# VH-VL binders against Calcium homeostasis endoplasmic reticulum protein (CHERP), part 18

Target 1, 141 residues: Calcium homeostasis endoplasmic reticulum protein (CHERP), of Homo sapiens (Human) (q8iwx8r149to289)
Amino acid sequence: ETQLDMNEFDNLLQPIIDTCTKDAISAGKNWMFSNAKSPPHCELMAGHLRNRITADGAHFELRLHLIYLINDVLHHCQRKQARELLAALQKVVVPIYCTSFLAVEEDKQQKIARLLQLWEKNGYFDDSIIQQLQSPALGLG
Key: E = the ipSAE of ESMFold2; O = the ipSAE of OpenDDE; V2 = 0.75 times the mean of E and O plus 0.25 times the DockQ between their complexes.

## First folded at step 12 (VH-VL)

Design o8b (from o7b with heavy chain T30D, light chain N52D S92E; framework fv_ozuriftamab; at its last look DockQ between E and O 0.49; V2 from the best seeds 0.00; counts 0 for: pae O 7.0 > 2)
Fold by ESMFold2, look of step 12:
Structure o8b (fold): chain C 141 residues (1-141), chain A 121 residues (1-121), chain B 106 residues (1-106)
Amino acid sequence: as target 1 above (141 residues)
Amino acid sequence: EVQLVQSGAEVKKPGESLRISCKGSGYTFDEYYMHWVRQAPGQGLEWMGGINPNSGGTGYNQKFKGRVTISADKSISTAYLQWSSLKASDTAMYYCARGYYGSYEYPFDYWGQGTLVTVSS
Amino acid sequence: AIQLTQSPSSLSASVGDRVTITCSATQSVDYMHWYLQKPGQSPQLLIYDASDRATGVPDRFSGSGSGTDFTLKISRVEAEDVGVYYCQQYDEYPLTFGQGTKVEIK
């Protein structure tokens, strides 16, 4: 039915969290596309990323590096027209971005805000989502 | 102004060690991979490897794995390419280039000026 | 590893000519980029993400393509456009370049 090996997923996420190398990002992205078998599978993967990133006490590097994974996946979704995985990520991006932005000081906020500029340029999200990302405190309401 | 400034040309003999450097300025060093690209005389571009300067995580082209070491010191915004034992076939121009690791749309937007390494008897 | 094959390997053009360079990949590529290495210079980014011009690149340069087949065009070649053009995939390690296309002005 709707089952994924979340231990395998976490084993791929850990090198991204720790080192954020290009090959670690690519391995996580490839796993997500290989397991994007149905809309519920896409929802499970997106929800797992949301849960990891928005967890109380999650360190900034964890949040930032997993957001970088999401950014790479968004780009591939658009180019491959992977509508179900894109839709799943669109449902979780507001809490992911806004929690991460509000948890840090200005220098780290700018690293996260740079991604919003890219997401606007690339057209991954509709105007409603973009407005929430631009006003992070309102986005978490 | 973003700049990548590499160390000067080197003339070496086979068997000698060498470390060349690439210093980044005018940008947030820890947000960019640093990559090394080789160009042998009269040849094209060949990616050697790269490093995330914040974590120290590296990736290598298999051709160069075990032949060179890529490292970085983010406290002085500098990346390094190092050989323990040079060969004549290491004669080439070596470039550093940065790539934003938040988005791969911008892989090598700035390059160093190159370091010519000549290895001869 | 993703292999990239450029065509032609070299060409001669007159100022004002239209130039077309192709890059063919052995696998689908999502992050294809183009660089120009002018004589005696470092490579410079020309086109990123298949079709977007880098900052300061003139409108006469354009890129297109997706999947395995990509094209770089110069609508009206200028004397300053001499050099070697490289395509490059940034999808996965090892990062790879095409063999290069040398453009000469006659």
Scores: ipSAE 0.492, ipTM 0.840, lowest interface PAE 2.6, mean pLDDT 92
Fold by OpenDDE, look of step 12:
Structure o8b (fold): chain C 141 residues (1-141), chain A 121 residues (1-121), chain B 106 residues (1-106)
Amino acid sequence: as target 1 above (141 residues)
Amino acid sequence: EVQLVQSGAEVKKPGESLRISCKGSGYTFDEYYMHWVRQAPGQGLEWMGGINPNSGGTGYNQKFKGRVTISADKSISTAYLQWSSLKASDTAMYYCARGYYGSYEYPFDYWGQGTLVTVSS
Amino acid sequence: AIQLTQSPSSLSASVGDRVTITCSATQSVDYMHWYLQKPGQSPQLLIYDASDRATGVPDRFSGSGSGTDFTLKISRVEAEDVGVYYCQQYDEYPLTFGQGTKVEIK
């Protein structure tokens, strides 16, 4: 089994972090789907995003922009029935969301909370996950 | 109620600069992307580009890249489309359209009323 | 860029008729939307994600398709359905529209 090149992934994530353009997000999404070859691959990608987003030194824009990537990936997973990648993201979405939400002030929290509303509406996650996201302070507990 | 209100019709000459606007209301402006779509007289719809008003991130159709600039001022919930030098071929109706925040893949669910731009000598 | 070709380019129907519009893509498309532009108006969302009706859209409108071929159907066309219909893909940038299908009522 071929190892994922996380440096290549990071090279795609950087433009997303810096600019959050449609092209950057699209490129990141496409790379993830191209490399979703097995459950372990999916978990590696999801875990990598988690690590980048939840890192202590991560600034708000980094977190928000990468969560935007995740949002696009989730949507695509649902449409393409990419169950393995969706499952992998489900395992990391709570710490990603809660850490990002709790790290910022109310005005920025609203930017993140908007995504939760979308996730609820679109049914990306099980109810148990949604409940954890609705209570960020408890989600990290 | 969600509304996109665009600036009024423009009559310009070739070589002149122009900026038209699209103001959003009834929703949180920086939680949705704004797209610009052109429609030449008697022609179909053509996607020009879009912007993330929160980050300022933009994307362009290569056909228009370098000729137009898409920008936004989220403090007044307004998106802009501007030309540095208009051509006669820029004569068209220009629509702004709201899209999903964080994704350009979602449909354009709300549209402005359009801005007619006429460029002639 | 992904090119979308609609068929037909125009049609004339009687009130109550069934209308079918197709959209063919140069490559496989996962996401397709349909818009209606009524005379003198801005485009409006009709169908999104190939088959989901937008809010307020009557159930006489339906969308289907996958891959390279998509279809919009009006089960019983009404006078208010007159206008130009556009398919639109968002799989790849640049986003592209079909050339449009003009629907008129006899």
Scores: ipSAE 0.017, ipTM 0.643, lowest interface PAE 7.0, mean pLDDT 91
ESMFold2 (binder alone), look of step 12: mean pLDDT 92; pTM 0.947

Design t1 (from s6 with heavy chain Y106W; framework fv_patecibart; at its last look DockQ between E and O 0.59; V2 from the best seeds 0.00; counts 0 for: pae E 3.6 > 2)
Fold by ESMFold2, look of step 12:
Structure t1 (fold): chain C 141 residues (1-141), chain A 122 residues (1-122), chain B 107 residues (1-107)
Amino acid sequence: as target 1 above (141 residues)
Amino acid sequence: QVTLKESGPTLVKPTQTLTLTCTFSGFSLSEYGVGVAWIRQPPGKALEWLAHIYWDDDKRYYPALKNRLTITKDTSKNQVVLTMTNMDPVDTATYYCAHTWGSDTWYYFDYWGQGTLVTVSS
Amino acid sequence: EIVLTQSPDFQSVTPKEKVTITCRASQSIGDYIHWYQQKPDQYPKLLIKYASQSFSGVPSRFSGSGSGTDFTLTINSLEAEDAATYYCHQSSSLPWTFGQGTKVEIK
């Protein structure tokens, strides 16, 4: 049976939420790669991040800082050819991005939208996903 | 369009302090993942990394030079400043600033300034 | 500190010929190696990142390979504009270091 220590994961996520330093992001990323042993493991991690980020009442800093973690993981997935973890993140990125974008005003939206520009430039997602991200209300419909 | 440009004195006397400014455009050092590094190249010799500063104000220095180097940033001015104390003729080099992107220290230098030659002599 | 040793230090190559430059690390660095081209009186330009990934706008004749300790930069068909010094750079461990350079000239 697929098992992950989600308490350990949350303990690593909290410093990212609070401070978003390089060391905090690196620790969360390293945990994810160490535990990315199978497609179900990858899907559990990605689903957990989606659940935390899209939760009703989640603060903007939590959403943004965990999206920054996702961005760093996407970059390293591409470099390491970690296709299973990449695929798991691709499955959840639309609700993650679109919920976070729609929850805030234009100045905070710009911080999130810059990530979409980088994701497009770096080729992490196919055109269908990118189109949904570019139209957040349609992406959540 | 990412650009970087180094500025500062081109001639410095031994024992003096060198201050170099990197002014950039096309990115902001207030956004996560962005960093600026300083690299030097003595005439006819290899490149040497000196220092790196990141969006979260984390700083890294070449260990042998750590006591002589200070790197700081002013994100509102799009500037990074390198200070190197107690200059010596062996420090004569072209000094470059360069852009990095990533949330850790394992990244490459994708865009460089034109460089500024600093000569250390009496 | 990880030492990167390039070979050869210098080569003079006939146009359209294949150029091979090697970089050997003093310890394993995975694929955390990057290649730069520096033409005379110019700043370095990134060619290859993470051993084998081409940077944006780099001609297809440039390619990289290797992992661990032994890495290669290849120019499949040398053009006159490729006359330059080439450097490898490791970002696996601080302090970040560069190879000593390989100067490539057109014969």
Scores: ipSAE 0.214, ipTM 0.703, lowest interface PAE 3.6, mean pLDDT 89
Fold by OpenDDE, look of step 12:
Structure t1 (fold): chain C 141 residues (1-141), chain A 122 residues (1-122), chain B 107 residues (1-107)
Amino acid sequence: as target 1 above (141 residues)
Amino acid sequence: QVTLKESGPTLVKPTQTLTLTCTFSGFSLSEYGVGVAWIRQPPGKALEWLAHIYWDDDKRYYPALKNRLTITKDTSKNQVVLTMTNMDPVDTATYYCAHTWGSDTWYYFDYWGQGTLVTVSS
Amino acid sequence: EIVLTQSPDFQSVTPKEKVTITCRASQSIGDYIHWYQQKPDQYPKLLIKYASQSFSGVPSRFSGSGSGTDFTLTINSLEAEDAATYYCHQSSSLPWTFGQGTKVEIK
């Protein structure tokens, strides 16, 4: 079984959630990459983010700020050709995006949707994933 | 649509302080991933990065000019201000403000202002 | 700081000819190199990001390649409107720096 300290991960996520600073996000990103040693590790991290973001009691800022982390990680994955971590995130991005998008009103939805535009522009995901993200109501179905 | 525009004095005397304002639209400097930078270009010469401010109010400066530069933002006005002290004729240049967005690693400048020529002369 | 050296400084090219501009970094910068086009009396415009990714609206005749320390901007078939100075820019580390520029003129 994978040996990741998820408490350590959560300790890094908290500043991201609370402050959304560049340095906090960078610290989280660096931790993820330093621990992306195997596909199971990548999936564990991605799954953890999914669970935190899609939790029923999760407030908007938590969801949004962690999706920002994901965005930075996606960008870095593309630059570093980190295929395993990218693959793991691709498996969880639809429920993360759709749940977060549908849980809030239009002005907040726009903040999330900006990330989708960025993801499309940079080609982080295949067309099938993008299509699901473009239709959040259907994406969870 | 992203737009940026530089404003301020076009003539400065030596030893005086230059204050330039970048007024922008189409984005907010409170949003994640957004940044604004100042870049200058002496006449007929290359581009030189001066300073950058991030959405979280973090700031970066060109080291050789750090003690002379101050960059600040007013998010409510969609403005970024650059102050440069102790101006010298060598600082004569077109000054640009530029936009960055997307990630802390997105340091390219995708949108620029038209630039403003600042001449330092007695 | 990382020094970017472009080559050549200047070239005069006949329309429809291929143009190649090189940018060499003083140290490895991965793919954190970007290219800008600046026409006379205009502001610089982003052409290529991260060595090889075309920016939105950039004609297909522009392309970028390279990694590490050596990078190339290519114009496959030069158009008259491509007369400009081209700059490489690195974002690998602070301070961010530009090349000295390559001026391309049309014969």
Scores: ipSAE 0.663, ipTM 0.890, lowest interface PAE 0.7, mean pLDDT 94
ESMFold2 (binder alone), look of step 12: mean pLDDT 92; pTM 0.942

Design t2 (from s6 with heavy chain G102Y; framework fv_patecibart; at its last look DockQ between E and O 0.57; V2 from the best seeds 0.00; counts 0 for: pae E 4.0 > 2)
Fold by OpenDDE, look of step 12:
Structure t2 (fold): chain C 141 residues (1-141), chain A 122 residues (1-122), chain B 107 residues (1-107)
Amino acid sequence: as target 1 above (141 residues)
Amino acid sequence: QVTLKESGPTLVKPTQTLTLTCTFSGFSLSEYGVGVAWIRQPPGKALEWLAHIYWDDDKRYYPALKNRLTITKDTSKNQVVLTMTNMDPVDTATYYCAHTWYSDTYYYFDYWGQGTLVTVSS
Amino acid sequence: EIVLTQSPDFQSVTPKEKVTITCRASQSIGDYIHWYQQKPDQYPKLLIKYASQSFSGVPSRFSGSGSGTDFTLTINSLEAEDAATYYCHQSSSLPWTFGQGTKVEIK
């Protein structure tokens, strides 16, 4: 099985972090789907995003913009019934969301919380995950 | 709650330039996934997409009208402006601005303004 | 550009009857089709997004189906308030385009 090139992934993530353009996000999304060849690959990508987003010292824009990528991927997963990648993201979304939410002040928290509302509305996650996301302080516990 | 409202002249002479403003609330055009589009509808006819502006300031136009259209945004004022040059009676229509939601690849129009009827006549 | 052709252009329907509106794309657009309802002298309202996903607040009697080139909007049991013109819209590629509309009247 061919290993994923995480450097290549990071090279795509950087423009997302820096610019947050639809083209950058789309490129990242497309790369993820093109490399979602197996459950381990999906978990590797999801885990990488988690590591980048939850890393100590990660600035808010990095976290937010990558969560936007995740949002696009979630939407695409639902539409295309890409269950494996969706499952992988479900495993990492709680620490991603909670860490990002708790690391910033209220005005920035609202930006993150809007994503939660969207996720609830679209039914990306089961109730148990949503409950954890609704209580970030407890979600990390 | 998302709201949009079109404003501008309701009567334009042929060859003149139309300037319409969309003022909105309930969202920010600086936010990811957000866009604003202009759609027109001649009386008794179908809808026609004209232009779209994205949160990242990317712009798209209907090709056949591209040279006549300019779309801009003022995020601080929550406004999007559409300019259309060389107006003709055939351009008589109700003009709508609409909130667009980006997800995955492309958009749908989830919220609309009430529209403003623009008549082009001598 | 992608051409969307709706059928029929017009239909008069008795309340409680099933209404079916079709939209055919000139090329495959996946599920990038959306449906709008426009009542007389009103602005269009989103009903269905991405072929089959109901928009918030839309009554359950409205449903959408299809993929590729052929799509259908269904009103399971027509209500008087459903008298309107319905439009399909594709966002698969630019320029975004609409169908010519289907006017539904109540008998």
Scores: ipSAE 0.587, ipTM 0.876, lowest interface PAE 1.0, mean pLDDT 94
Fold by ESMFold2, look of step 12:
Structure t2 (fold): chain C 141 residues (1-141), chain A 122 residues (1-122), chain B 107 residues (1-107)
Amino acid sequence: as target 1 above (141 residues)
Amino acid sequence: QVTLKESGPTLVKPTQTLTLTCTFSGFSLSEYGVGVAWIRQPPGKALEWLAHIYWDDDKRYYPALKNRLTITKDTSKNQVVLTMTNMDPVDTATYYCAHTWYSDTYYYFDYWGQGTLVTVSS
Amino acid sequence: EIVLTQSPDFQSVTPKEKVTITCRASQSIGDYIHWYQQKPDQYPKLLIKYASQSFSGVPSRFSGSGSGTDFTLTINSLEAEDAATYYCHQSSSLPWTFGQGTKVEIK
């Protein structure tokens, strides 16, 4: 059975949620890469982020700032060729994005949609995933 | 949709302080990962990075010029301001502001302003 | 401070021929190198990020390669519109620095 210290992860996530500074994002990302030792480890981290972001009643700041962490991790996965962590994030990105997009009004939706434009340009996801992200209600259906 | 434009004086006398404003649209400096940099290019010479400011107000300066440079932001006006003190003729250059955005664009300059030539002479 | 040295400083090249520009870093920078094109009287435009990744809208004739200290920008078949000065830029460590530039002209 694969285990990670999720209390330690959450302690790094909280400053990202609260302030979303460059240093807070980097600390969370560095922890994820240091603990991405196997595919199951990657899936535990990605699943934890999905669970936190998609939880009923999660505040917008939590969702958005953790999506910003995911964005930073996707960038570094592609550059470092960290295939297993990338694959784990690809498995959870649709519920993460679509739940967060649909939970808020247009001006906040714009902040999330700007990330989709970047993700398309950088090729983090295949066309099937991108199509679901472009149609959030259908992506969850 | 991302645009940046530099503005400020084009002629400055030696010892004076230069103040340049970068006005931008298509992004906000309050958003994670967003930064604006200043880069200059003396006529016929290479590009020189001067300073960055990030969404979290973290500021970085070229070390040799650190004591002459100040970078600030006004998020309500979509502006970044560079101040450079004690100008000298060697500081004659085209000054550019440029965007960095999220982790992908964090480390390179994806969008640039048109640049403004600043001449330092009597 | 990391010094980037480009070679050559200047090339005059017949259209449709290959252009090769090198950038050598004074210490290892991994793949944290980016290439910009600056046409006369214009601002620089990003071509290649992270040594080999093409930026959006960049023609396929432009490619980058290398890692560590030695990097190359290649224009496979030079077109007249490619006459410009090309700069490498490292973002591995502060201060971020640029190469001195390579001017490419059409013969």
Scores: ipSAE 0.224, ipTM 0.683, lowest interface PAE 4.0, mean pLDDT 89
ESMFold2 (binder alone), look of step 12: mean pLDDT 91; pTM 0.926

Design t3 (from s6 with light chain S56E S92E; framework fv_patecibart; at its last fold request DockQ between E and O 0.82; V2 from the best seeds 0.00; counts 0 for: pae E 3.0 > 2)
Fold by ESMFold2, look of step 12:
Structure t3 (fold): chain C 141 residues (1-141), chain A 122 residues (1-122), chain B 107 residues (1-107)
Amino acid sequence: as target 1 above (141 residues)
Amino acid sequence: QVTLKESGPTLVKPTQTLTLTCTFSGFSLSEYGVGVAWIRQPPGKALEWLAHIYWDDDKRYYPALKNRLTITKDTSKNQVVLTMTNMDPVDTATYYCAHTWGSDTYYYFDYWGQGTLVTVSS
Amino acid sequence: EIVLTQSPDFQSVTPKEKVTITCRASQSIGDYIHWYQQKPDQYPKLLIKYASQSFEGVPSRFSGSGSGTDFTLTINSLEAEDAATYYCHQSESLPWTFGQGTKVEIK
């Protein structure tokens, strides 16, 4: 059976939300890699992040800081060839990015859009996903 | 467009404290992933990393020089300052500041300042 | 700390010939190695990141390869403007370190 300690995960996410320090992000990332035991485990972690980020009551800093965690995890997935965790994040990145982008005005949108530029350069996502991220209303609609 | 420029004294006497300023544009040190490093190069010799400051104000120093180095930032002025105490003639070098982007130690130096030569002699 | 040893220290090469520069790390660094070109009286410029990824604007004649401890920078057809000193740099762990450099001259 597929089980993860989501209370432990949330305890690691809170410092990222609050302070977004390099060490807080690293702790959350390390937990994700330590618990990436199978494709279902990876899907549970990615789904949890999607649920937290896309929640109607989530404020922008929560969304942005957890997207920064996702960015760091994507980097290490690519370098370590962690295909299952990468695939799980690919399944949730469109609602995560597009919901966060559409929820704010242009100034805050630019912070999120800078990450899309990096994701394109690093090849984390195929052309279909990139097109959806580039057109956020179409990506959700 | 990212640009960086080093400024400070070009001649320093032994035992004095060196203060160098890196003034930059095209990025902000308050934003996730951004960092600035200091690297030096003695004339005709290899590059040597000295210090790094991150967007979250975390600071790292080359261990052998840690007690002589202080790196700080002023985000409102787009500046990073390096202070190096007890200068010696062996510290004569061109000093560079460089931009980094990332959230861990896995950085490369993508944009560099033109460098400033600091000579330490009596 | 991780020591990077480049080879050769110096080479003089006829134009259009292939240049090979090696960098050996004292322990495994994965692909966290980067290559810089420094022309006389200039600041270093990034050529290759993460062992094999070309930086923007870098001519296609420059390529990198390797993983673990042994890395290579290749200039597949040397141009006169490529006369420079080349450095490898590891970012796997602090302190970040550079190789001693390889000076390439046109014969």
Scores: ipSAE 0.379, ipTM 0.777, lowest interface PAE 2.8, mean pLDDT 90
Fold by OpenDDE, fold request of step 17:
Structure t3 (fold): chain C 141 residues (1-141), chain A 122 residues (1-122), chain B 107 residues (1-107)
Amino acid sequence: as target 1 above (141 residues)
Amino acid sequence: QVTLKESGPTLVKPTQTLTLTCTFSGFSLSEYGVGVAWIRQPPGKALEWLAHIYWDDDKRYYPALKNRLTITKDTSKNQVVLTMTNMDPVDTATYYCAHTWGSDTYYYFDYWGQGTLVTVSS
Amino acid sequence: EIVLTQSPDFQSVTPKEKVTITCRASQSIGDYIHWYQQKPDQYPKLLIKYASQSFEGVPSRFSGSGSGTDFTLTINSLEAEDAATYYCHQSESLPWTFGQGTKVEIK
């Protein structure tokens, strides 16, 4: 199996982090879908996002903008029935959301919480995950 | 609660430029996934999408009218402005602005203004 | 552009009857179709998003189905207040387009 080029992924993530444009997010999304060829690759991508987002010292904008990417990917996973990629993201969404949420003040928490509302409405996650996301302090264990 | 309201002239002469303003509340055009669209509807006819502006200030236009349309936003005022040049009687329609949500090109119009009837006549 | 063709253009229906409106796309659009209700002299209101997801506040008698090119809006039991023109809309690609509309009148 062809190795996933994580440097290429990072190169696409950077514009998302820096600019948060629709096109940047779309480019990242498209790359992820293009490379979602196996469960291990899906997990590798999801894990990479988790690591970047939950890293100590990560800026709020980095976390938020990459969560936006995740949201776009979730949306397209549902529309395109990309089950493996969706499953991979479901495994990492709790630490991503909870870490990001708890790291900031209320005004910024609201921006993150809006994503949770979308995720609930769109049914991206099961009730177990949603419950964890609704209680970030508990979600991290 | 999301609300939108269209304002501008209700009567325009042929060849003149139409300027419509959409004033909204309950959301911000700086927020991810948010957009505002203009849609028009000639009397007794179907809906026609005209233009869309995204939270990142990206803009899209109906191709056949692209050269006549300009959409801009003022996030601080919660306003979106549509300009349409060289108006013709065929452009007589109710013009709506609408809140949009989605990603990339995958947007729907979840909240609408009441619309404003614009008549183009000599 | 993607052309959406609705059927029928018009129908007069007795209350409590089932209403079916179809929308056919000129090419596959997945489930990126949305349905709107426009009552006389009112603005359009979103009913269904992404083919089958009901928008908030929409009565349960409204439902949507379909994928690819053929889509259906169903009113399970027509109410008098449902007299309106219904439009399908695709957001799979730009330019976004609407169907020509289906006018539903109450007998």
Scores: ipSAE 0.854, ipTM 0.936, lowest interface PAE 0.5, mean pLDDT 95
ESMFold2 (binder alone), look of step 12: mean pLDDT 93; pTM 0.950
OpenDDE, look of step 12: ipSAE 0.739; ipTM 0.906
ESMFold2, look of step 13: ipSAE 0.362; ipTM 0.769
ESMFold2 (binder alone), look of step 13: mean pLDDT 93; pTM 0.948
OpenDDE, look of step 13: ipSAE 0.707; ipTM 0.899
ESMFold2, fold request of step 17: ipSAE 0.314, 0.336, 0.345; ipTM 0.746, 0.763, 0.766
ESMFold2 (binder alone), fold request of step 17: mean pLDDT 94, 94, 94; pTM 0.956, 0.955, 0.956
OpenDDE, fold request of step 17: ipSAE 0.852, 0.835; ipTM 0.933, 0.930

